# VH-VL binders against p14714r889to1111: the designs that were tried, part 8

Target 1, 223 residues: p14714r889to1111
Amino acid sequence: YLRHEVKDPEKAISFLQDLLHSSGLSEDQKRLLRTSVLCREQLAKVISDSDIEGIEEGYVELDCSEFGLQESLEAVVKQVMELSIERKVQISCDYPQEVSSMRLYGDNLRLQQILSETLLSSIRFTPALRGLCVSFKVIARIEAIGKRMKRVELEFRIIHPAPGLPEDLVREMFQPLRKGTSREGLGLHITQKLVKLMERGTLRYLRESEMSAFVILTEFPLI

## First folded at step 21 (VH-VL)

Design j1
Fold by OpenDDE, look of step 21:
Structure j1 (fold): chain C 223 residues (1-223), chain A 118 residues (1-118), chain B 112 residues (1-112)
Amino acid sequence: as target 1 above (223 residues)
Amino acid sequence: QVQLVQSGAEVKKPGASVKVSCKASGYTFTSYGIHWVRQAPGQGLEWMGWISPYSGNTNYAQKVQGRVTMTADTSTSTAYMDLRSLRSDDTAVYYCARSDYYRGMDVWGQGTTVTVSS
Amino acid sequence: DIVMTQTPLSLSVTPGQPASISCKSSQSLLHSEGTTYLYWYLQKPGQPPQLLIYEVSNRFSGVPDRFSGSGSGTDFTLKISRVEAEDVGIYYCMQGTEWPYTFGQGTKVEIK
């Protein structure tokens, strides 16, 4: 039902985005438009997921293509901006300079989904106190594979102030789905499963006295 | 300082019920789980169950299933363990413990002695 | 249920000497996420249990470095490099990999 109902609006949004693209936009406007397109595509992909069980069991195939990491990260940050503002929680992004020119081969939309969910969760469970900050760090390690091929190991570290996620959500994230799994827990669980589908993908959640963190590791071919 | 303070000792007759409280302080109550563990005199530790103050989700040991109810009051940061249809073999010290997903039971209450005798 | 078996059940140690406690699980404690949820607790006389080691080998805050945990899969060990008088009590291993959580029988450590 939902897939059917959102299909036409999604197509309309897509069509409008195309029109805007051809309307003589400034560079900044083009950038915003691109971000919106990535968000729309991510939305469409998530809506198309009809089998949560498939994700749980790892039967979902990744749709790989070339993408720019910078654009992906921008899309992720934009997705959580509303919540950030509402919660009065600042987001501090820390990317190496190489990210701006980094072209990768992989499923960008799934990456966006993973990062958006973890970032959203981090903001959601950060106390609504002025001055608190969620840190979004990206660490890139480039490895040469042979004479002509390069790969990059990416570490995404999303650090947020204590107390962090409730234990139950962490449990739901890593434990098998059961009846009564919370909405938040389901999202995190799916996120964890998606990370596992990524090349050398791992997801950890660290809890310390002053801070907590999502740590996501994955590897992509570098183009 | 993170601490769990439990209610005082209880003496009950067989068939009665007991409700033990565990007041948490020094941390965000909903961020951690609460386990209940009991220890019969001269015996080892026995896991009874777990509750999430955040969601209210629970998991009970089969041995006490149907007789135990764990609850949490977020307004008072207090967890409760209600054990019904008490038997002599329920005589034990009952502990509440804070839980982290990775670190397990990292903070324990002082224990509550429950004696079931005719 | 996962059965946790400790050996020995009692240990008398001369102060300054090392001690070793074994804990075996009836099935692997390695969770699908790659973490092993094996814990060690110490219950000193007249006190509640206290956490010593979490996730096989991590010392909890305030735990002396003479305590160390090791192992994998189904076999785990707690070692005390040099036993002190304050180490007297009952040591329990516990698995938190799946419900229900289960404890070992406990190992009573005494000083000679």
Scores: ipSAE 0.870, ipTM 0.932, lowest interface PAE 0.5, mean pLDDT 94
Fold by ESMFold2, fold request of step 22:
Structure j1 (fold): chain C 223 residues (1-223), chain A 118 residues (1-118), chain B 112 residues (1-112)
Amino acid sequence: as target 1 above (223 residues)
Amino acid sequence: QVQLVQSGAEVKKPGASVKVSCKASGYTFTSYGIHWVRQAPGQGLEWMGWISPYSGNTNYAQKVQGRVTMTADTSTSTAYMDLRSLRSDDTAVYYCARSDYYRGMDVWGQGTTVTVSS
Amino acid sequence: DIVMTQTPLSLSVTPGQPASISCKSSQSLLHSEGTTYLYWYLQKPGQPPQLLIYEVSNRFSGVPDRFSGSGSGTDFTLKISRVEAEDVGIYYCMQGTEWPYTFGQGTKVEIK
């Protein structure tokens, strides 16, 4: 199902990485290229996640490294930009510089996968009316563990106009996989499982009279 | 104003079928699920099944599996429950209710009385 | 199927006094994603059921503060701090943790 959508992601990543290491690029061009490489790396992980049984049973290992939150959030927004333009839905980002400038230790690509899927779903289920907007907010709470360790709890809110996701897609997100699960439901289900694998990971979908939202909590060591 | 309006009372003989309608208004029909719940005279509530107007997916209680078909017509915002091979113990008030994943069945129809008698 | 058992099945209450209804499930209602899908409904005379409480303790919009839900695992309680005349009816607990959804037998609350 997902592997039918994409064929050569690792070749694309390799080409972009080779271009990044070439001489003659400006710093802005290198930053854009690095963001594109991160987007392609997430795509490659989506293809490799065809092992649904491993995800369901929690056999997937997180691939942790040091990463910058700014670059991750920018990559997420770029990953959904095409659909945002096609559906004429604006994305409003609300994360202050002190939050976006954080450096964290964790699985950057799985975080991007989680955020991209929820953001894509929010855009898809926003009516194609002028002036409608999806809000992408990040809230941080820093917690010291002893005198040497700092951790940050991140709350990601992806807010979109009511009514939001159909109830059956929310159900497919949280219930065990079954025959007949939609492609959209499968993507959301994988996302829910990945959030559960993250430290103190929580995902809920809220439906309110004017707005609906994905609310994702996770925790990272702060560098 | 969110409303579910059901079709009128039915009197049927054993072996016949009944089709109850549930017209939704005041909300986006495809965003919520539809459940059917029945209540025999003087008895409690019995869940019969669920349908997603968005996907057409259903889940039926084992007791009525094979005798019930639930459908939804998005063009008219109307859900239907077709119960076949009626028995006298199918005599009940049949309710439709819309559902949200967390809040559950938050708006109910007025009920449709189905009487099955010789 | 998860069996839901309510106690008592009938309750007569003097207006202004508290009431408490117990609901026990045959297995834990805690879903693997961490949510407990336990609901309370009120069916007033001649009316369809109405939602009071979802997720064990969350009051549905417009439900008065005198209604509160509590519990975990298999044991749940609905409390009415001060029963009023409009609270008369049959109260049902329901689980939505797994198909099929199942109701308790109902508890009739009336004013004496």
Scores: ipSAE 0.743, ipTM 0.888, lowest interface PAE 0.9, mean pLDDT 86
Fold by ESMFold2, fold request of step 22:
Structure j1 (fold): chain C 223 residues (1-223), chain A 118 residues (1-118), chain B 112 residues (1-112)
Amino acid sequence: as target 1 above (223 residues)
Amino acid sequence: QVQLVQSGAEVKKPGASVKVSCKASGYTFTSYGIHWVRQAPGQGLEWMGWISPYSGNTNYAQKVQGRVTMTADTSTSTAYMDLRSLRSDDTAVYYCARSDYYRGMDVWGQGTTVTVSS
Amino acid sequence: DIVMTQTPLSLSVTPGQPASISCKSSQSLLHSEGTTYLYWYLQKPGQPPQLLIYEVSNRFSGVPDRFSGSGSGTDFTLKISRVEAEDVGIYYCMQGTEWPYTFGQGTKVEIK
């Protein structure tokens, strides 16, 4: 769906990067442009994923490399900050330094895409005009698998005030795509498919009396 | 307290239409789906369809497709089922039920008896 | 449409004795995402149906632990470990894996 709305995101990213390099911008202007570049890098991934048949069938391969978890989590928070400010929804991060300092082997951009989409959805469906908060929590369990490599199971919890997502959006996330799927539903559906491509990836949406949450399990080699 | 309260019993002639209401209270109406299920006298349960009050999306059972319209009015937290061209075999108790994605139809209305007779 | 077949269709039970109801589907109810959308409902005399079990084996809030669900694929079972007078009614299995949602024929549980 985004393919028809953006003509060439890689060209736009290159232009913005050149602007940051060569322009006499203020520090505030440079920060705004860097935020825009980060968001457009994620947009470029979303546009390439607009071939939803490929993601639906699972032919997309993960692009694995070494990455730091702290940088990934920071990028996710930065990507959603504009909406958080616009909707006056505070983000509360709960991940200890022992977790954030981990270095992992995996697809960093797809992880960021998964976390950003679920976090954006949580912010979007938190009522405006209330002093409400979305909680972003990360829990790690390390499992040793031999002498030279360890694996870590990461549990991401994105918790927001009840009532949470409408039932039809949860349905669109997990059921096959059909005509009438909303933009929000398509994004969540792609996210669910990407989680399934992750090692031991699971995604579930919990609805409780006072809160709702995305719960995402993934596994990575620990460097 | 979560509650679905339906409109009262109806007696209709073949060829007429009926519109059953289902007033929701005690929860956020747009967060759950609404299903309609009917039960003919002495028979089992028959699913008729579903509507999302959030999106307006619907899905109808083949048996009633073309004769049923399900709507939701978010300003009054009320769902409606409009069944047209009534036949004698439409005589049943009609239930509305709210749904969660995993838990399914977890709260039901009290039922509305619709009798179609000449 | 997925056909849901219950057995038995009628069951007469001495109070305090166990009861078991079988539900078979014409297709697997396992969704590709890993969830099996199989439900059990109880309709007590003169009442609307009420949810007992979702996702094969999860008891809905307030449902006594004498009710348990099990099964996978196409074969499912509801068990009542000790039938009480309040358990009298018609039990339905239902699938929610595909539109249209479909119910079994119902199993009437009576006290003999």
Scores: ipSAE 0.721, ipTM 0.876, lowest interface PAE 0.9, mean pLDDT 86
Fold by OpenDDE, fold request of step 22:
Structure j1 (fold): chain C 223 residues (1-223), chain A 118 residues (1-118), chain B 112 residues (1-112)
Amino acid sequence: as target 1 above (223 residues)
Amino acid sequence: QVQLVQSGAEVKKPGASVKVSCKASGYTFTSYGIHWVRQAPGQGLEWMGWISPYSGNTNYAQKVQGRVTMTADTSTSTAYMDLRSLRSDDTAVYYCARSDYYRGMDVWGQGTTVTVSS
Amino acid sequence: DIVMTQTPLSLSVTPGQPASISCKSSQSLLHSEGTTYLYWYLQKPGQPPQLLIYEVSNRFSGVPDRFSGSGSGTDFTLKISRVEAEDVGIYYCMQGTEWPYTFGQGTKVEIK
């Protein structure tokens, strides 16, 4: 029922985005539109996920295509802006200069999903104290594979102030799904599973005295 | 400073119930779990169960399942362990301990002696 | 349930000498995320247990460097490079990989 109900408005949004695209937009407007399209596509993909069990069991196939990393990151940040504003938590982005020109081959929508969920969780469990910020850091290591191929190892570090996630959510993130898993826990668990599907994908949650962090490591072909 | 302070010693008769409290301080109560571990006289440590103050989720050892209820009051940052239908073999020192997913039980209460005697 | 087996159950050590305690699990303690949830606790006489080592080899804050943990899979070791009088007590290994958490039998360390 929900899938059907969401599909219609999603299609409408898509149609409108297409119309806007042809309406003579400024460069900034085009950027916003692109971001919105990426968000819509991500939404559509999530909605299409009918089988959580498939994700749990690792049977989900990645849909790989060429994408720009900067655009992806922009979409991620935009997804959490509302919560950021509401919680008065600032997001500090730290990207290397190379990110702006990086074209990667992979499942961008899944990447967006992973990053948005972890970032969102980080914001949610940051104390609502003025001046606190969540740091979104990207580290890129380019490796040459042969004479003509390049790969990039990406490390996404989402750092948030202590105390971090409740133990129970961390547990739910890494432990098998059970009856009664929280919504938050389910999201994190799915995120963890999605990361595992990615090339050399790893997800770690670090808890220190002053800060906690999601650390996501993955590799992509660099185009 | 992180601290867990437990309630005082209890003497109970068989069949009675005991409720031990564990007051937490010095940290965000909901961010960590609480484990309960008991130790019979001259014996080793026995895990009883775990509670998440955040969600209220619990996990109990099979040995005490059905007789134990763990609760957490976030307003007072206090965890409770209620053990019913007490038996002589329930005589032990009961400990609460703060837990992190990675660090395990990193801070312990001072223990509560529960004696079950006829 | 994962069974934790410690050896020896008792150890008498001359001050300044090293001590070693073994802990074996009935199954691998390596979790799917790549972390091994093996812990060492010390219970000094008349005191509650205190955390010594977490995740096999990490010393908890305030724990002297003479304590070290090692191992992988099902075999773990706690070493004390130079036993001191304050190290007297019962040492427990514990697994936190699966419910229920389980402790070893404990190893009583005494000074000769």
Scores: ipSAE 0.894, ipTM 0.952, lowest interface PAE 0.4, mean pLDDT 94

Design j1
Fold by ESMFold2, look of step 21:
Parts: structure tokens; sequence; C-alpha cells
Structure j1 (fold): chain C 223 residues (1-223), chain A 118 residues (1-118), chain B 112 residues (1-112)
């Protein structure tokens, strides 16, 4: 209900700001959150390092199960919240309840890994300026295949102010790994390969005059 | 106004070096790559290399590897191409061009004529 | 290195008539992530090259819609639906799928 009412970008930003102030996290709660984020980042790095050859060659098997999209999206936002606060970059979420309430069959962990890395990169390359933020949008298109099966095409857009990522990082994301690839570039490259493993997965990084965006497409069976 | 302005024409002897500058303006210098492309008189275009002003990473064409150094100075938004051990077949117009990953080389400098004569 | 071969190398066109330039690569330009890095440039007399087409068929900003690109894999085409006097110059295809980037030999287009 409340999610449906917060569709105005200015009101969404104000709502998020009020929520952050009203949460009143103690220093112990902030420490626990930071530790949880750092542990997740360390685990994600270890998983990526151990899987690099398999991911590069396309041999990694997805670990599919039923999952709720709402929980996945909330986990992604939580995973990037510390950096968002540290860099004073706001996150504006734009997806209706109909989308977030979907239950899907697929690899939830890899989806979170993909979205978290692209969102973190967008935050890193967004300076804190008045009225600027990173926009996280999810668009769903339901495809009925035959009489019984439904699939949903999910389009994730992670949008931030122009110019966005340096061209070198975009190159590292899409080109074969080379000696001297940056840590940021390696993370983005692994993410690009993971998207390729997803059902009908595509990733593009659009650079426009006013904004830049990651655009991620993939499909899931709809439960 | 996005613009790349190159240094003036050079006349050199075989064995000398040349350093061509490429001053960028009107955009965020570190967000785009810089390519160098040359064109010998009456000939087509030849890619020489690329540099990232963001990281300093480079990639050079094999024909000039070992003789070329590309640099970028972010404080002046200027890219440089230093070509050493010049030969008569290095006589060409040298262009710098900025690049976006998908759009490629979308803005070019005016070109710098380098003449290598004995 | 990927060799880019253009045909024809020279083309004389009556004003207002169509023109078509072929570009063939020695290897597929489709990258493993699904993008085909094929570009077209125009070099007008006395000027630096200018970008016309990227990703096979996308017109760069400000390029008239009489220019169109098509093709896939190793075979690509640039079409000009109605050649105008300002279109005179040398057209180059270029691949950006792998380094070193390589250009075709150029196609000189002139008004007959």
Amino acid sequence: as target 1 above (223 residues)
Amino acid sequence: QVQLVQSGAEVKKPGASVKVSCKASGYTFTSYGIHWVRQAPGQGLEWMGWISPYSGNTNYAQKVQGRVTMTADTSTSTAYMDLRSLRSDDTAVYYCARSDYYRGMDVWGQGTTVTVSS
Amino acid sequence: DIVMTQTPLSLSVTPGQPASISCKSSQSLLHSEGTTYLYWYLQKPGQPPQLLIYEVSNRFSGVPDRFSGSGSGTDFTLKISRVEAEDVGIYYCMQGTEWPYTFGQGTKVEIK
C-alpha cells in the first residue's frame, strides 16, 4: 500500500532521508551492519575468485531455487547501504508491489551479486551533489508461453548521473581479462559473465548526455 | 563544446623523436579514452594505440610498439604521443580521438602533420 | 590482426542517387558478450574523420537518416539513400572487437 503511494521521485528521496534519520542506529548497530557488509563482500570476492575460470568459460552451473523478488531487492539495497551513506549518495527505488511481490525460480545469490556490484559501481561514480542520486528501477514483462507456463522478463536499470564509469572500466567489464585489470574492473567483468549465464541475460552500459545506466535483462519462470 | 586541439606541424630528421599533444576541453577528460590514428600521404587510416586518462593503461599497435609512449596529464586535460626513432615512413598526419566504449572514436582532433625527411 | 576489406575502393555517384559500400572482415566481429563492434567513418576532403555509424547500424548524433548500416558476422554494408555534395569523401569501416583496431582501405565517394 505505502509502496504504491511513494512514486514521486522528490517524495521518494524525502522518504528515504526521513527513514535514515528516524532509524537512529546506535554505534553498535552501525558496527554490526558494517561488519555484515564487509563479510558479504569478502565472501563474494572468494566466490568470484574461485569461480573465475568457470565463469569466464561459461561452465558455472546456476543454483536455482524458488525465491521472492522483494527479499532479493531488499538484500541488494542493504548490501550497498554503507557505501551509499559514506559517499552521501541517495538511492531511489522504483518498482511497484506487483513486481516486488513476484516469486521466481532461479539463482537468487547470483542475481543479488549482479545487482549489488552494478549498484556499488554506480554509487562509486556518482559524486554527492544536490538532487543527484542513483535510481534503481525494475520493470517486468510477463510472457505467457503456452497455456500453463508463465515467464517474466525482468529489466533492471541502475541509473546515475553522467558521465558515469570511465571508459577503461567499461572496457574491463566487457573485454577479456588482461594482466593489470583493476579490482573494480574484475568485479564488473565477473558480473557481466554472470549475466551472460542467466536465462536470456544481457548487460549493457549506456552513456548519455545527462545520465548513464546499467541495463540488465534476464528471464525467470514465474511461480 | 567538446574539442580536441592538437599541437602544430613538425619536421624531423630520421632517428629523431616527436611528441604530439592533444588538449581536451568541454568534457570530463578521465571519462573517455584517447586513441591515436595516423594517415600517411595518400594512404588510409592506421590505428596506433589507446590510452586511458583514468588509469594510464595503454595498448599499442605492434608496428610501433617499442617506439611509442602515450601519456595523459589529467591536471591539464592533455594527452601526448611520443614517437621515437623516426623513419621516413612515419611521415603522416597524426590524429587524436576520444572514445566511448560503444560509440568508439566520436570526437577527433584536427590532426598534426609530422614530416620525416633527410 | 583482423583484416577489413572494402569494396568498391572508388565510387562515382550522380547527385541524388543511392550508394552502397561493402566491408568484409577476416573474422567475425560479434564479441562473446553479444556486441558487434563495427564502425563507419567519413573523412571529407581536408578534414579529420568523423563517426557515422557504430555497432553496425546505430547512427551517431547529428548523422542524417539517409545513412544506414547493416550486416552481421563478417559482412557489413553502408548505404546512402541519396548522395549529396556534402557526402563527398573517403568512407572507412573499422572494427573494434579486438585490438589492434583496424580500418578498411577506404572507399572514395565522389559526385559524377
Scores: ipSAE 0.756, ipTM 0.892, lowest interface PAE 0.9, mean pLDDT 85
Fold by OpenDDE, fold request of step 22:
Structure j1 (fold): chain C 223 residues (1-223), chain A 118 residues (1-118), chain B 112 residues (1-112)
Amino acid sequence: as target 1 above (223 residues)
Amino acid sequence: QVQLVQSGAEVKKPGASVKVSCKASGYTFTSYGIHWVRQAPGQGLEWMGWISPYSGNTNYAQKVQGRVTMTADTSTSTAYMDLRSLRSDDTAVYYCARSDYYRGMDVWGQGTTVTVSS
Amino acid sequence: DIVMTQTPLSLSVTPGQPASISCKSSQSLLHSEGTTYLYWYLQKPGQPPQLLIYEVSNRFSGVPDRFSGSGSGTDFTLKISRVEAEDVGIYYCMQGTEWPYTFGQGTKVEIK
């Protein structure tokens, strides 16, 4: 039912985005439009996920295409801005310069989903104290494979102040789903499963005395 | 400083119930779990169960399943363990312990002696 | 349930000498996420247990460096490089990989 109900509005948004694209837009407006398109596409993909069980069991195939990492990261950050403002938690982005020109081959929408969920969770469980910041850090390690092929190892580190996630949510993230799994836990669990589908994908959650962090590691062909 | 302070010693008759409290301080109560572990006189440690103060989710050991109820009051940062239908073999020191998913039980209460005697 | 077996059950050590305690699990403690949830606790006389080692080899805060943990899969070891009087007590290994959590029988460490 929900899938059918959201399909029409999604199509309408898509149509409007196409119209805007064909209109005279400034460079800034084009950038915003592109970000909105990526968000819509991600939404559509999530809605199309008919079987959470499939994700849990690892039967979901990734839809790979060429994408720009900078654009992807922008889409991720925009998805959590509302919560950031509401919670008065600042987001500090730390990207290497090469990210702006980095073109990758992979499932961008799944990457956005993973990063948005972890960033959202980090903000959600950051104390609502003025001045606190969630750090979104990207580390890129380019590796040459032969004379003409390159791959990049990406580490996404989402750092948030203590105390971090409740133990139960961390547990739900890594443990098999149960009937009583929380909404938040389900999201994190799916995220963890999606990461595992990524090339050499790993997800870790670190808890220290002053800070906690999601650490996501994955590799992409560099185009 | 992180601290767990438990309620005082209890003496009960067989068939009665006991409720042990564990007051937490020095940390965000809902961010960590609470385990209950008991130790019969001269015996080793026995895991009883776990509760998440955040969600209220619990997991109990089979041995005490049906007789134990763990609760948490977030307003007072206090965890409770209610054990019903007490038997002589329930005589033990009962411990609450704070838990992190990775570090396990990192802070323990001082223990509560529960004696079940006719 | 995962059965944790400690050896020896008792150990008498001369101060300054090393000690070693073995803990074996009935099944692998490696979780699907790649972490091994093996813990070591010390219960000193008349006190509650205290955490020594978490995740096989990590010393908890305040734990002296003479304590070390090692192992993988089903075989784990706690080592004390130089036993001191304050190290007297009962040592327990515990698995937290799956429910229910289970403890070893305990190893009583005494000083000669």
Scores: ipSAE 0.893, ipTM 0.949, lowest interface PAE 0.4, mean pLDDT 94

